# Designs tried in a protein design chat: VH-VL binders against Uncharacterized protein mtre-1 (mtre-1). Part 36

Target 1, 142 residues: Uncharacterized protein mtre-1 (mtre-1), of Caenorhabditis elegans (q09347)
Amino acid sequence: YHQYRELKCSTPTNSIRGGPDRAECHLVLKAEELETGRPVPTGLGCWQEDHDGEEREYCDIVCPKSHTVFISYIDQGHRACFNFITYQVEKRNDEHVLWRSGKCLNSTVNYRIGCKFDDPFETQFKSDNEIFAHLRARARRV
Key: E = the ipSAE of ESMFold2; O = the ipSAE of ESMFold2 at other seeds; V2 = 0.75 times the mean of E and O plus 0.25 times the DockQ between their complexes.

## First folded at step 22 (VH-VL; framework fv_guselkumab)

Design x1 (from w6 with heavy chain S104F; at its last look DockQ between E and O 0.05; V2 from the best seeds 0.00; counts 0 for: pae E 8.9 > 2, placed apart)
Fold by ESMFold2 at other seeds, look of step 22:
Structure x1 (fold): chain C 142 residues (1-142), chain A 120 residues (1-120), chain B 111 residues (1-111)
Amino acid sequence: as target 1 above (142 residues)
Amino acid sequence: EVQLVQSGAEVKKPGESLKISCKGSGYSFTSHWIGWVRQMPGKGLEWMGIIYPGDSDTRYSPSFQGQVTISADKSISTAYLQWSSLKASDTAMYYCARLYGDYFSLFDYWGQGTLVTVSS
Amino acid sequence: QSVLTQPPSVSGAPGQRVTISCTGSSSNIGASYDVHWYQQLPGTAPKLLIYGNSNRPSGVPDRFSGSKSGTSASLAITGLQSEDEADYYCQSYDRSLSGYVFGGGTKLTVL
């Protein structure tokens, strides 16, 4: 069973090299890879933590209990967001988050993400209200 | 205080071009998707497409793909719906609406509508 | 042919209860996507009435309520008043059509 996500982070100038403005991110929920999708409110499900003295912003990508999570696309030629250096998908318990750091925090970047599950995604959340509540709870975790 | 203000009614002839506008205020314009909805005379509501003004990501309903152009100018907090060549069948009321307030897939604020009349 | 099916009209006497159905399929309401309801008074833009199946925004009288079960949703109006005379639309998301879908609309007449 599969689901798709876009994580879209943007700044006023759309720079891919970093800049003065912090990017604002939102998630798009998709059942098929190339559909319109259902956008999540900007900033919902994202929070900041320090990691070894470096600021990171984490965003829940809503792939709970998935056995495989992969980034299928990031903007070609990006100059601030590098896998394993300034971003990565990380598993926390049964949840998956994407973190960004450094100049990637201040850059426009678009991720396409795939998630594979043993059970249909719809068994995880019975309604959009449950997804919304889940993301609100993530935004309150510090 | 969220407000969407649309441009005024239009009377056009077939074959003419048209660009109508929707100006958002009272919220972060670049951080919310804006949608366009058509209502033909005496008919129901039809979703046409959405745009994210922050990066101009634009997605169309299959029924309207190639029929209209949706765009935005984030410097003046304005979204647009445009035809290159109007047809009589384009006669309708057109609404802009914000896709999202505090819930998914929700059109929470609507513009007042722009009546477009296309006739000879 | 609307993706979400609503009765074309319903009517009721003042003070009574009416319901408006919204019937979808496994690609929309049945896929766990929420249903929203809009009221359109004559000559005006649609206004949000019910969101997330059953939530009522501020300023909407508590005699309006919504519910969802299976592939269908329902809007209930109790204590019917003449000001309730309007068109009512349900709305959801459809994964098969890759977009947002509205019901065909229901004209409510207060007798």
Scores: ipSAE 0.469, ipTM 0.853, lowest interface PAE 3.1, mean pLDDT 89
Fold by ESMFold2, look of step 22:
Structure x1 (fold): chain C 142 residues (1-142), chain A 120 residues (1-120), chain B 111 residues (1-111)
Amino acid sequence: as target 1 above (142 residues)
Amino acid sequence: EVQLVQSGAEVKKPGESLKISCKGSGYSFTSHWIGWVRQMPGKGLEWMGIIYPGDSDTRYSPSFQGQVTISADKSISTAYLQWSSLKASDTAMYYCARLYGDYFSLFDYWGQGTLVTVSS
Amino acid sequence: QSVLTQPPSVSGAPGQRVTISCTGSSSNIGASYDVHWYQQLPGTAPKLLIYGNSNRPSGVPDRFSGSKSGTSASLAITGLQSEDEADYYCQSYDRSLSGYVFGGGTKLTVL
């Protein structure tokens, strides 16, 4: 069973090379790869951690218990957001998160993400309201 | 504790060169933009430019493009502001400040300032 | 002259409330860029006072507050104390100038 996500991150100036301004990200939930999808409010489900002296921002991409998660496309890859260097999808227990670091934190970038499940996604969240409630618990502000 | 420590006050004559420094500590120096801000005597704050020390990506305010050089030496966690030929109008207090990207356009920590006096 | 307009001075008696305005335009505050405020005590470097329109860093008393509406922002100080006497600057980003912009500064005098 497949679900799709788009993580859309933008700076006020739409910089793609990692300027001075932090990007804000929002998730788009998609049952089919090419549909418009259902947007999640900006910043919901994202938080900051320090990793080996580097700041990272983690965003829950809402693919719990997925056995396979992949980034199928990235709009501005190879400019400031380098896979495995300044971003990556990471599994944490039953959850999957996308983290960004370095100049990628300050870059306009869009990710298209696929998730594969053993069971239908609806068995984990019965409605978008349950998804939003889950993500609100992860929202962070400084 | 995040700290930016600048080099000491300078008294110069017009036409002389000058390079002042800003040493960062208590954070990952290579992972934050550092900016330079001018404050002329009795006047307000004016942004000059920024540098990302990790790769030396440097960007200038249009008002200062070509008039100063901003650089960094990441091996000693130090940013620099440099003039090749000082003018009397360069007399000012110069601050370095760290940019924080989470809140767009934020200068969260400031150095103590370097007073540059240029008199003929 | 300054991209962001502040009154040049404001005064108040101890214990009173004062506000400092910061008026911008559609290319900065009106384009949804955040406003930050800095306090500069006499003879010292600027210090972050309010960030992201209304957030206080650790160590800033809750009698300082900020807000933003439309193309303007405001810093409010309640319970004025003598140590509040300083210059106050607002700051944002301007997309037309492609740069960071400061207000002209406001000198606060506690009478």
Scores: ipSAE 0.007, ipTM 0.603, lowest interface PAE 8.9, mean pLDDT 86
ESMFold2 (binder alone), look of step 22: mean pLDDT 92; pTM 0.941

Design x2 (from w6 with light chain S32F; at its last look DockQ between E and O 0.77; V2 from the best seeds 0.00; counts 0 for: pae O 2.7 > 2)
Fold by ESMFold2 at other seeds, look of step 22:
Structure x2 (fold): chain C 142 residues (1-142), chain A 120 residues (1-120), chain B 111 residues (1-111)
Amino acid sequence: as target 1 above (142 residues)
Amino acid sequence: EVQLVQSGAEVKKPGESLKISCKGSGYSFTSHWIGWVRQMPGKGLEWMGIIYPGDSDTRYSPSFQGQVTISADKSISTAYLQWSSLKASDTAMYYCARLYGDYSSLFDYWGQGTLVTVSS
Amino acid sequence: QSVLTQPPSVSGAPGQRVTISCTGSSSNIGAFYDVHWYQQLPGTAPKLLIYGNSNRPSGVPDRFSGSKSGTSASLAITGLQSEDEADYYCQSYDRSLSGYVFGGGTKLTVL
């Protein structure tokens, strides 16, 4: 069973690699790879953590209990996002998150992500309201 | 206060070009998708497409792909709907609406509409 | 042709209860996609009335309510008032059409 996600991160001046402004990210939920999708509000489901002295921004990509998560495509005009260096998909318990660090935090980048499940995704969330409530719980910043 | 203010009514002839606008204020324009919706006289609402002004990612309804161009100028917080060659069947009210994703597919704020009349 | 089917019109007397149906399919309402409702008063832009199947924005009276079951949704208006005369549209997302879909609209007449 498949689900697809886009994580879209953009800055006002996306022509500058690692520019002065932090990228704002939002998730686009898709049941099929090529569809318009259902956007999530910017910043929802994202938070920051320190990892060995380096700031990382984590975003929940809403693929709980998936057995396979893959990035099928990454679109960036100014390359500052490198797998295993300044971004990675990471599994936390039954959930998957994507983190970014370094100059990738200040760069425009779009990720196309696929998730494979043993059971239909609809068995985990009964409505988009449940998905968004889950993401709101992750977006608590003061 | 979130506002979407559209350009004024247009009277055109078939074959002419047209670009109408939707200016957003009271929110972060570059962090929300904007959609365009057509309402033909005496008819219902039809989704035409959406754009994310932050990176200009534009997605069209299959019914409108190739018929219109959706664009944005984020420096002036304005989205556009554009025809290269108008037809009489383009006579309609056109709304812009903000896509606010607290629930999926939600158009939470609407512009006042732009009436486009195309007649020979 | 609207993907979501609504009755073209509904009428009721002041103080009565009316319902407006919105019938879809397994690719939209029948999946987990939410249903929203918009009110369009004569000569005005649509305004959000109900979102996420049953939630009311601030300022919408609690006599407006929404529900969803199976492949259908319903908007209920109790205590019908003359100012409720408007067109009402349901709206959702359809995965097979990969986009946003509206009902054909329902004209509510208060008699």
Scores: ipSAE 0.531, ipTM 0.852, lowest interface PAE 2.7, mean pLDDT 88
Fold by ESMFold2, look of step 22:
Structure x2 (fold): chain C 142 residues (1-142), chain A 120 residues (1-120), chain B 111 residues (1-111)
Amino acid sequence: as target 1 above (142 residues)
Amino acid sequence: EVQLVQSGAEVKKPGESLKISCKGSGYSFTSHWIGWVRQMPGKGLEWMGIIYPGDSDTRYSPSFQGQVTISADKSISTAYLQWSSLKASDTAMYYCARLYGDYSSLFDYWGQGTLVTVSS
Amino acid sequence: QSVLTQPPSVSGAPGQRVTISCTGSSSNIGAFYDVHWYQQLPGTAPKLLIYGNSNRPSGVPDRFSGSKSGTSASLAITGLQSEDEADYYCQSYDRSLSGYVFGGGTKLTVL
């Protein structure tokens, strides 16, 4: 069973090499890969943590209990966003988050993400309203 | 105060081009998707497409793909809907609406509408 | 034809309760996608009335309420007033059509 996500991060000037302005990110929810999608409010489900002296911004990508998460495509991020260095998908218990750091925090970048599940996604959320409530509650726990 | 202000009514002939506008104010224009909705005379609402002005990502309803162009100029907080060659069947009221609010899947604020009349 | 089916009209006397149905399918309302409702007063733009199935934005009276069950949603108006005379649209998302979908609209007449 598959779900798809986009994580869209933009700066005011659309810089892809870092810069003075912090990017703002929002998630787009998809059940099918080529769907229009349902955008989540900007910033919802994202928070900051210090990781060994490095600032990171984490965003919940809403793939709970997924056994496989992969980035199928990254747009406009090759100059400041490097896998395992300034971004990565990380599993936390049964949840998955994408973090960014360094110059990637200040860069326009779009991720296309796939999630594979053993069970239908509908067994975890009964409505979009529940998904958004989950994201609001998670952001409050930072 | 969130406002979406659209350009004025248009009277056109078939085959002419047209570009109508929607200027957003009172919120971060580049952080909200903007949608376009058609309402034919005496009929209901039809979603045409959406755009994210932050990066100009544009997505169309299948019924309108290739029929119109949606664009934005974030430097002046303005979204556009345009036709290269109008048809009489394009006669309608056109609304812009913000897709963001408490839910990004809903149209929480609407422009006043732009009436487009296409006749010979 | 509308993806979401609404009755073309409903009517009621002042003070009464009316409901407006919105019937979808397994690819939209039945697939857990939320339902939103808009009010369009004569000669004006649509205005958000109910979002996320049952939530009221600030400024909407609590006599307006929404619910969702199965493949259908319902808008209820209690204490009907003459100012409620308008067109009402439900709206959702349809995964098979890959987009936002509106009901055909319901004209409410206050008798």
Scores: ipSAE 0.679, ipTM 0.883, lowest interface PAE 1.7, mean pLDDT 89
ESMFold2 (binder alone), look of step 22: mean pLDDT 93; pTM 0.942

Design x3 (from w2 with heavy chain F104S; at its last look DockQ between E and O 0.73; V2 from the best seeds 0.00; counts 0 for: pae E 3.1 > 2)
Fold by ESMFold2, look of step 22:
Structure x3 (fold): chain C 142 residues (1-142), chain A 120 residues (1-120), chain B 111 residues (1-111)
Amino acid sequence: as target 1 above (142 residues)
Amino acid sequence: EVQLVQSGAEVKKPGESLKISCKGSGYSFTSHWIGWVRQMPGKGLEWMGIIYPGDSDTRYSPSFQGQVTISADKSISTAYLQWSSLKASDTAMYYCARLYGDYSSLFDYWGQGTLVTVSS
Amino acid sequence: QSVLTQPPSVSGAPGQRVTISCTGSSSNIGAYYDVHWYQQLPGTAPKLLIYGNSNRPSGVPDRFSGSKSGTSASLAITGLQSEDEADYYCQSYDRSLSGYVFGGGTKLTVL
């Protein structure tokens, strides 16, 4: 069973190498890899944390209890986002989040993400209403 | 108060070009997707496509791909629907509508509509 | 043909209850996608009536209600009033068509 996500991050000027402006991100939910998708509001399900003195922005990618999460493609033009250095997918309990740091926070980048599950995704969420309520509640955990 | 205000009615001939507008106010224009919806005379609603004005990411319904161009100018909070060559079958009411983020796939606020009439 | 099927018309007397069905498939309503309802009064733009299957925005009377079950959704209107005469559309998302889908619309006539 699988799900797909886009995490779309853009700056006001669409800077691809970092710059003066923070990127804002939104998730696009997809059940099939090649579909229009269902956008989530900018910033919903994203928050900041300090990690060992470094600022990180985490975004919930809505892949709970997934056994495999992978980034299939990163569309950034120029590289300011480096795996394990300025971004990574991280598991927190039964949830998966993508964090960004450093110059990646100020860069336009699009992540294409796949998630694989042992059970149908609807065992976790019976409706999109539940997904969006989850993201709303997640954003309040700051 | 969220508002979407569309440009006025148009009367055109086949083969002419047209660009109609949808101006958003009362919310963060660049942080919400906007869709276009067609309603042919006496018929129902049809989704045409959506755009994210923040980066101009534009996605079309398959039946409208290549038939229209959707664009936005975020500096004036305005989205556009454009034809390069109108057909009589393009006669319809055209609505813009905002995608609401708290509930998936929801068009929560609608423009007043722009009537486009294409006849010889 | 509309992806979501609605009866072309329904009617009721003032004070009565009417329901409007919205029949889809496993690729839309039968999956986990929300169903929304819009009211279009004569000569006006559609207006959000019910969202997220069963929620009412502020200003919509509690005599309007929505539900979703299986591959279908239903809009119920109780205490029918003459001002309810309008076209009603259901709307969802369809993963097979990769986009947003509307019902064909239902014209409600108040007798």
Scores: ipSAE 0.469, ipTM 0.838, lowest interface PAE 3.1, mean pLDDT 88
Fold by ESMFold2 at other seeds, look of step 22:
Structure x3 (fold): chain C 142 residues (1-142), chain A 120 residues (1-120), chain B 111 residues (1-111)
Amino acid sequence: as target 1 above (142 residues)
Amino acid sequence: EVQLVQSGAEVKKPGESLKISCKGSGYSFTSHWIGWVRQMPGKGLEWMGIIYPGDSDTRYSPSFQGQVTISADKSISTAYLQWSSLKASDTAMYYCARLYGDYSSLFDYWGQGTLVTVSS
Amino acid sequence: QSVLTQPPSVSGAPGQRVTISCTGSSSNIGAYYDVHWYQQLPGTAPKLLIYGNSNRPSGVPDRFSGSKSGTSASLAITGLQSEDEADYYCQSYDRSLSGYVFGGGTKLTVL
């Protein structure tokens, strides 16, 4: 069973990488890889943590209990976001999050993400309203 | 107070071009998707497309792809719907609407509408 | 016809309870996509009435309520008043059409 996500992160100018302004991210929920999608409110489901002295911003990508999560494509004009260095998808308990750090935090970047499940996604969330409630409970808006 | 204010009514002839506007205020314009909805006279609502003004990511309903152009100018908090060559069948009321606000809803605030009349 | 099916019209006397149905399929309402309802008073823009199947925005009277079951949704209006005379639209998302979909609309007439 598959679900798709876009994580869209943009700065006010969206043309400068590693600039003075923090990017703000929002998730787009998709059941099929090629569809319009259903945007989640900007900032919802994201939070900051310090990781060994380095700031990271984590965003829940809403792929709980997924056995495989992968980034299929990264759309960035300049390369400030590098896998394993300034971003990564990681598993936390039964959840999957994408973190960004360094200059990637201040850069416009869009991620296309795929998630594979053993069971239909509907077994975990009965409605989009439940997904949004989950994200609101997760973290305060940034 | 969230407001979407649209440009005034238009009376046009077939073949003319047209660009109508939707100005957003009272919220962060660049952080919310905005959509366009058509309502033909005496008919229901039809989704046309959405745009994210923050990066101009634009997505169209299959029924309207190639028929209209959706754009935004984030420097003046304004979204646009435009036709290169109007047809009589384009006569309708056109609404802009904000997609996903502070609530778990799809179209939470609507503009007042722009009536476009195309007659020969 | 529209992806979401609504009765073209519904009528009721003042004080009555009326319901407006919205019937979809497994590609929209039958999946996890929410149903929203809009009220369009004559000569005005649509206004959000119910969101997320059953949630009522601030300022909407509690005589309006919504529900969803299976592939269908329902809007209920109790204590019907003449000011409720309007068109009502349900709206959801359809994965097969890859987009937002509206019902055909229901004209409510207060007799």
Scores: ipSAE 0.561, ipTM 0.861, lowest interface PAE 2.5, mean pLDDT 88
ESMFold2 (binder alone), look of step 22: mean pLDDT 92; pTM 0.942

Design x4 (from w6 with heavy chain D102E; at its last look DockQ between E and O 0.05; V2 from the best seeds 0.00; counts 0 for: pae O 12.4 > 2, placed apart)
Fold by ESMFold2 at other seeds, look of step 22:
Structure x4 (fold): chain C 142 residues (1-142), chain A 120 residues (1-120), chain B 111 residues (1-111)
Amino acid sequence: as target 1 above (142 residues)
Amino acid sequence: EVQLVQSGAEVKKPGESLKISCKGSGYSFTSHWIGWVRQMPGKGLEWMGIIYPGDSDTRYSPSFQGQVTISADKSISTAYLQWSSLKASDTAMYYCARLYGEYSSLFDYWGQGTLVTVSS
Amino acid sequence: QSVLTQPPSVSGAPGQRVTISCTGSSSNIGASYDVHWYQQLPGTAPKLLIYGNSNRPSGVPDRFSGSKSGTSASLAITGLQSEDEADYYCQSYDRSLSGYVFGGGTKLTVL
């Protein structure tokens, strides 16, 4: 079973190289790769952590219990976002998060993400309202 | 074709300074990270640090932080590795390599290496 | 010591299949970071052999293949030839060290 996500991060000036402005991100939920998808409110499900003195922003991409998560495409012109250096999809228990750091925090960047499951995604969230509630609760944890 | 051409072998004494170079060609030098890797005699490969020549964003391995300086001159498509005071233990082969950012930690093209020998 | 563990040496006769292991931990290969492989012929710089766990760059024969499972990766070479005699290094990223990590290298001898 497959699910798809887009994580869309934008700065006010569409700075691609990592300018002064922090990007704001929102997640788009997709059951099929080519559908337009269902947007999650901007900023929901994202939080900040300090990792060895470097700020990282983590966003829950809502692929719980997925056995495989991959980035199929990244739209950036200046390549300020480098996989495993200034961003990465990371597994935390049964959850998957995407973190960004460094110049990538201040860059407009769009990720297309695939998630593969052993069971249908609908067994974990019955509606988008349950997903949004989960993401709001995530923000309270941090 | 992508090429990374390094400066020639060096023979130095402890306490001397040294700056070695890595010139990139055949690609957009300012749009790719360049890394430095040490290989001590008879040993394996060790990552030292990386630089993004477009804006000189530089990141060091914890083992090499404060031990070397990595820099770049984008006007001549050249990255540098330098020591202010060499030690005998700095004797090694030093490689530069291009980092391909769409895959984690991928060094897709390597320079030929610069042998640095430090002895009295 | 090397963060990624490889056997120091491996040997095989021409035409045989050999496998070089690369054992990591939960902070590198087990954290879903890619594994890359480099070939270093005697007296030369390393060159890319396998990237992204199993992909071959242009010019690398299909008798070289890579795989990853759990905290380990493997490089397989089928149809061994004398020209395959070299040192082979695996490489990944380690989030605990915030850095690139290499295996200690494996010397392949063709008997």
Scores: ipSAE 0.006, ipTM 0.522, lowest interface PAE 12.4, mean pLDDT 85
Fold by ESMFold2, look of step 22:
Structure x4 (fold): chain C 142 residues (1-142), chain A 120 residues (1-120), chain B 111 residues (1-111)
Amino acid sequence: as target 1 above (142 residues)
Amino acid sequence: EVQLVQSGAEVKKPGESLKISCKGSGYSFTSHWIGWVRQMPGKGLEWMGIIYPGDSDTRYSPSFQGQVTISADKSISTAYLQWSSLKASDTAMYYCARLYGEYSSLFDYWGQGTLVTVSS
Amino acid sequence: QSVLTQPPSVSGAPGQRVTISCTGSSSNIGASYDVHWYQQLPGTAPKLLIYGNSNRPSGVPDRFSGSKSGTSASLAITGLQSEDEADYYCQSYDRSLSGYVFGGGTKLTVL
């Protein structure tokens, strides 16, 4: 069973090279890869952590108990976001998060993400209201 | 308070171009999707498309893909709906609405509407 | 016709209760997407009435309520008043159509 996500991050000036302003991200929920999708409020489900002296911003991509999570495409005007260096999808317990660091934090970039489940996603969340409640709970620092 | 103010009514002939506007105020314009909804005379509501003014990401209903252009100018907090060549069947009321809030797929604030009349 | 099915009209006397149904499918309401309701008074733009299936925005009386079950949703109006006479639309998201879908609308007549 598949679900798809977009994580859309933009700066006020749409800087693509790590400009002066922090990008703000929002998630778009998709049941099919090419559909319009359902936007999540900007900043919901994202938070900051230090990782060995490096700032990271983590965003929950709402793929709980997924057995496979992959980035199918990354849309950036300039390479400020490098896999495993300034961003990565990471599993935490039964959930998946995408983190960004370095110049990627200050860059306009969109991620297209796929998630695979053993059961239909609808069996985990009965409505968008439950998804948003879940994301509000993630707003606290882990 | 959140407000969406649309441009005034239009009377046009078939084949003419048109661009109508929707100005948002009272919120962060670049952080919320804006949608356009058509209501033909005596009919219900139809979603046409949405735009995220922050990066101009634009997505269309399949029924309207290639029929209209949705755009935004974030420097003046304004979204647009435009036709390159109007048809008589484009006669309708057009609403802009904010697609945002704490719930997905929610049109929480609506503009007053722009009546477009296309007649020979 | 419309992806979400509503009765074309309903009616009730002042003080009575009416219910407006909104029937969808497994690609919209049945896929766990929220249902929202809008009221369109004569000559005016639609206004948000119920969101997230059952929540009322500020200023909407508690005599308006919403619910969702399976592939269907309903709007209930109790203590019917003459000013409730309007068109009512349900709305959700449909993954197979890749878009936002509205019901065909229900004209409420207060007798």
Scores: ipSAE 0.311, ipTM 0.802, lowest interface PAE 4.7, mean pLDDT 88
ESMFold2 (binder alone), look of step 22: mean pLDDT 93; pTM 0.947

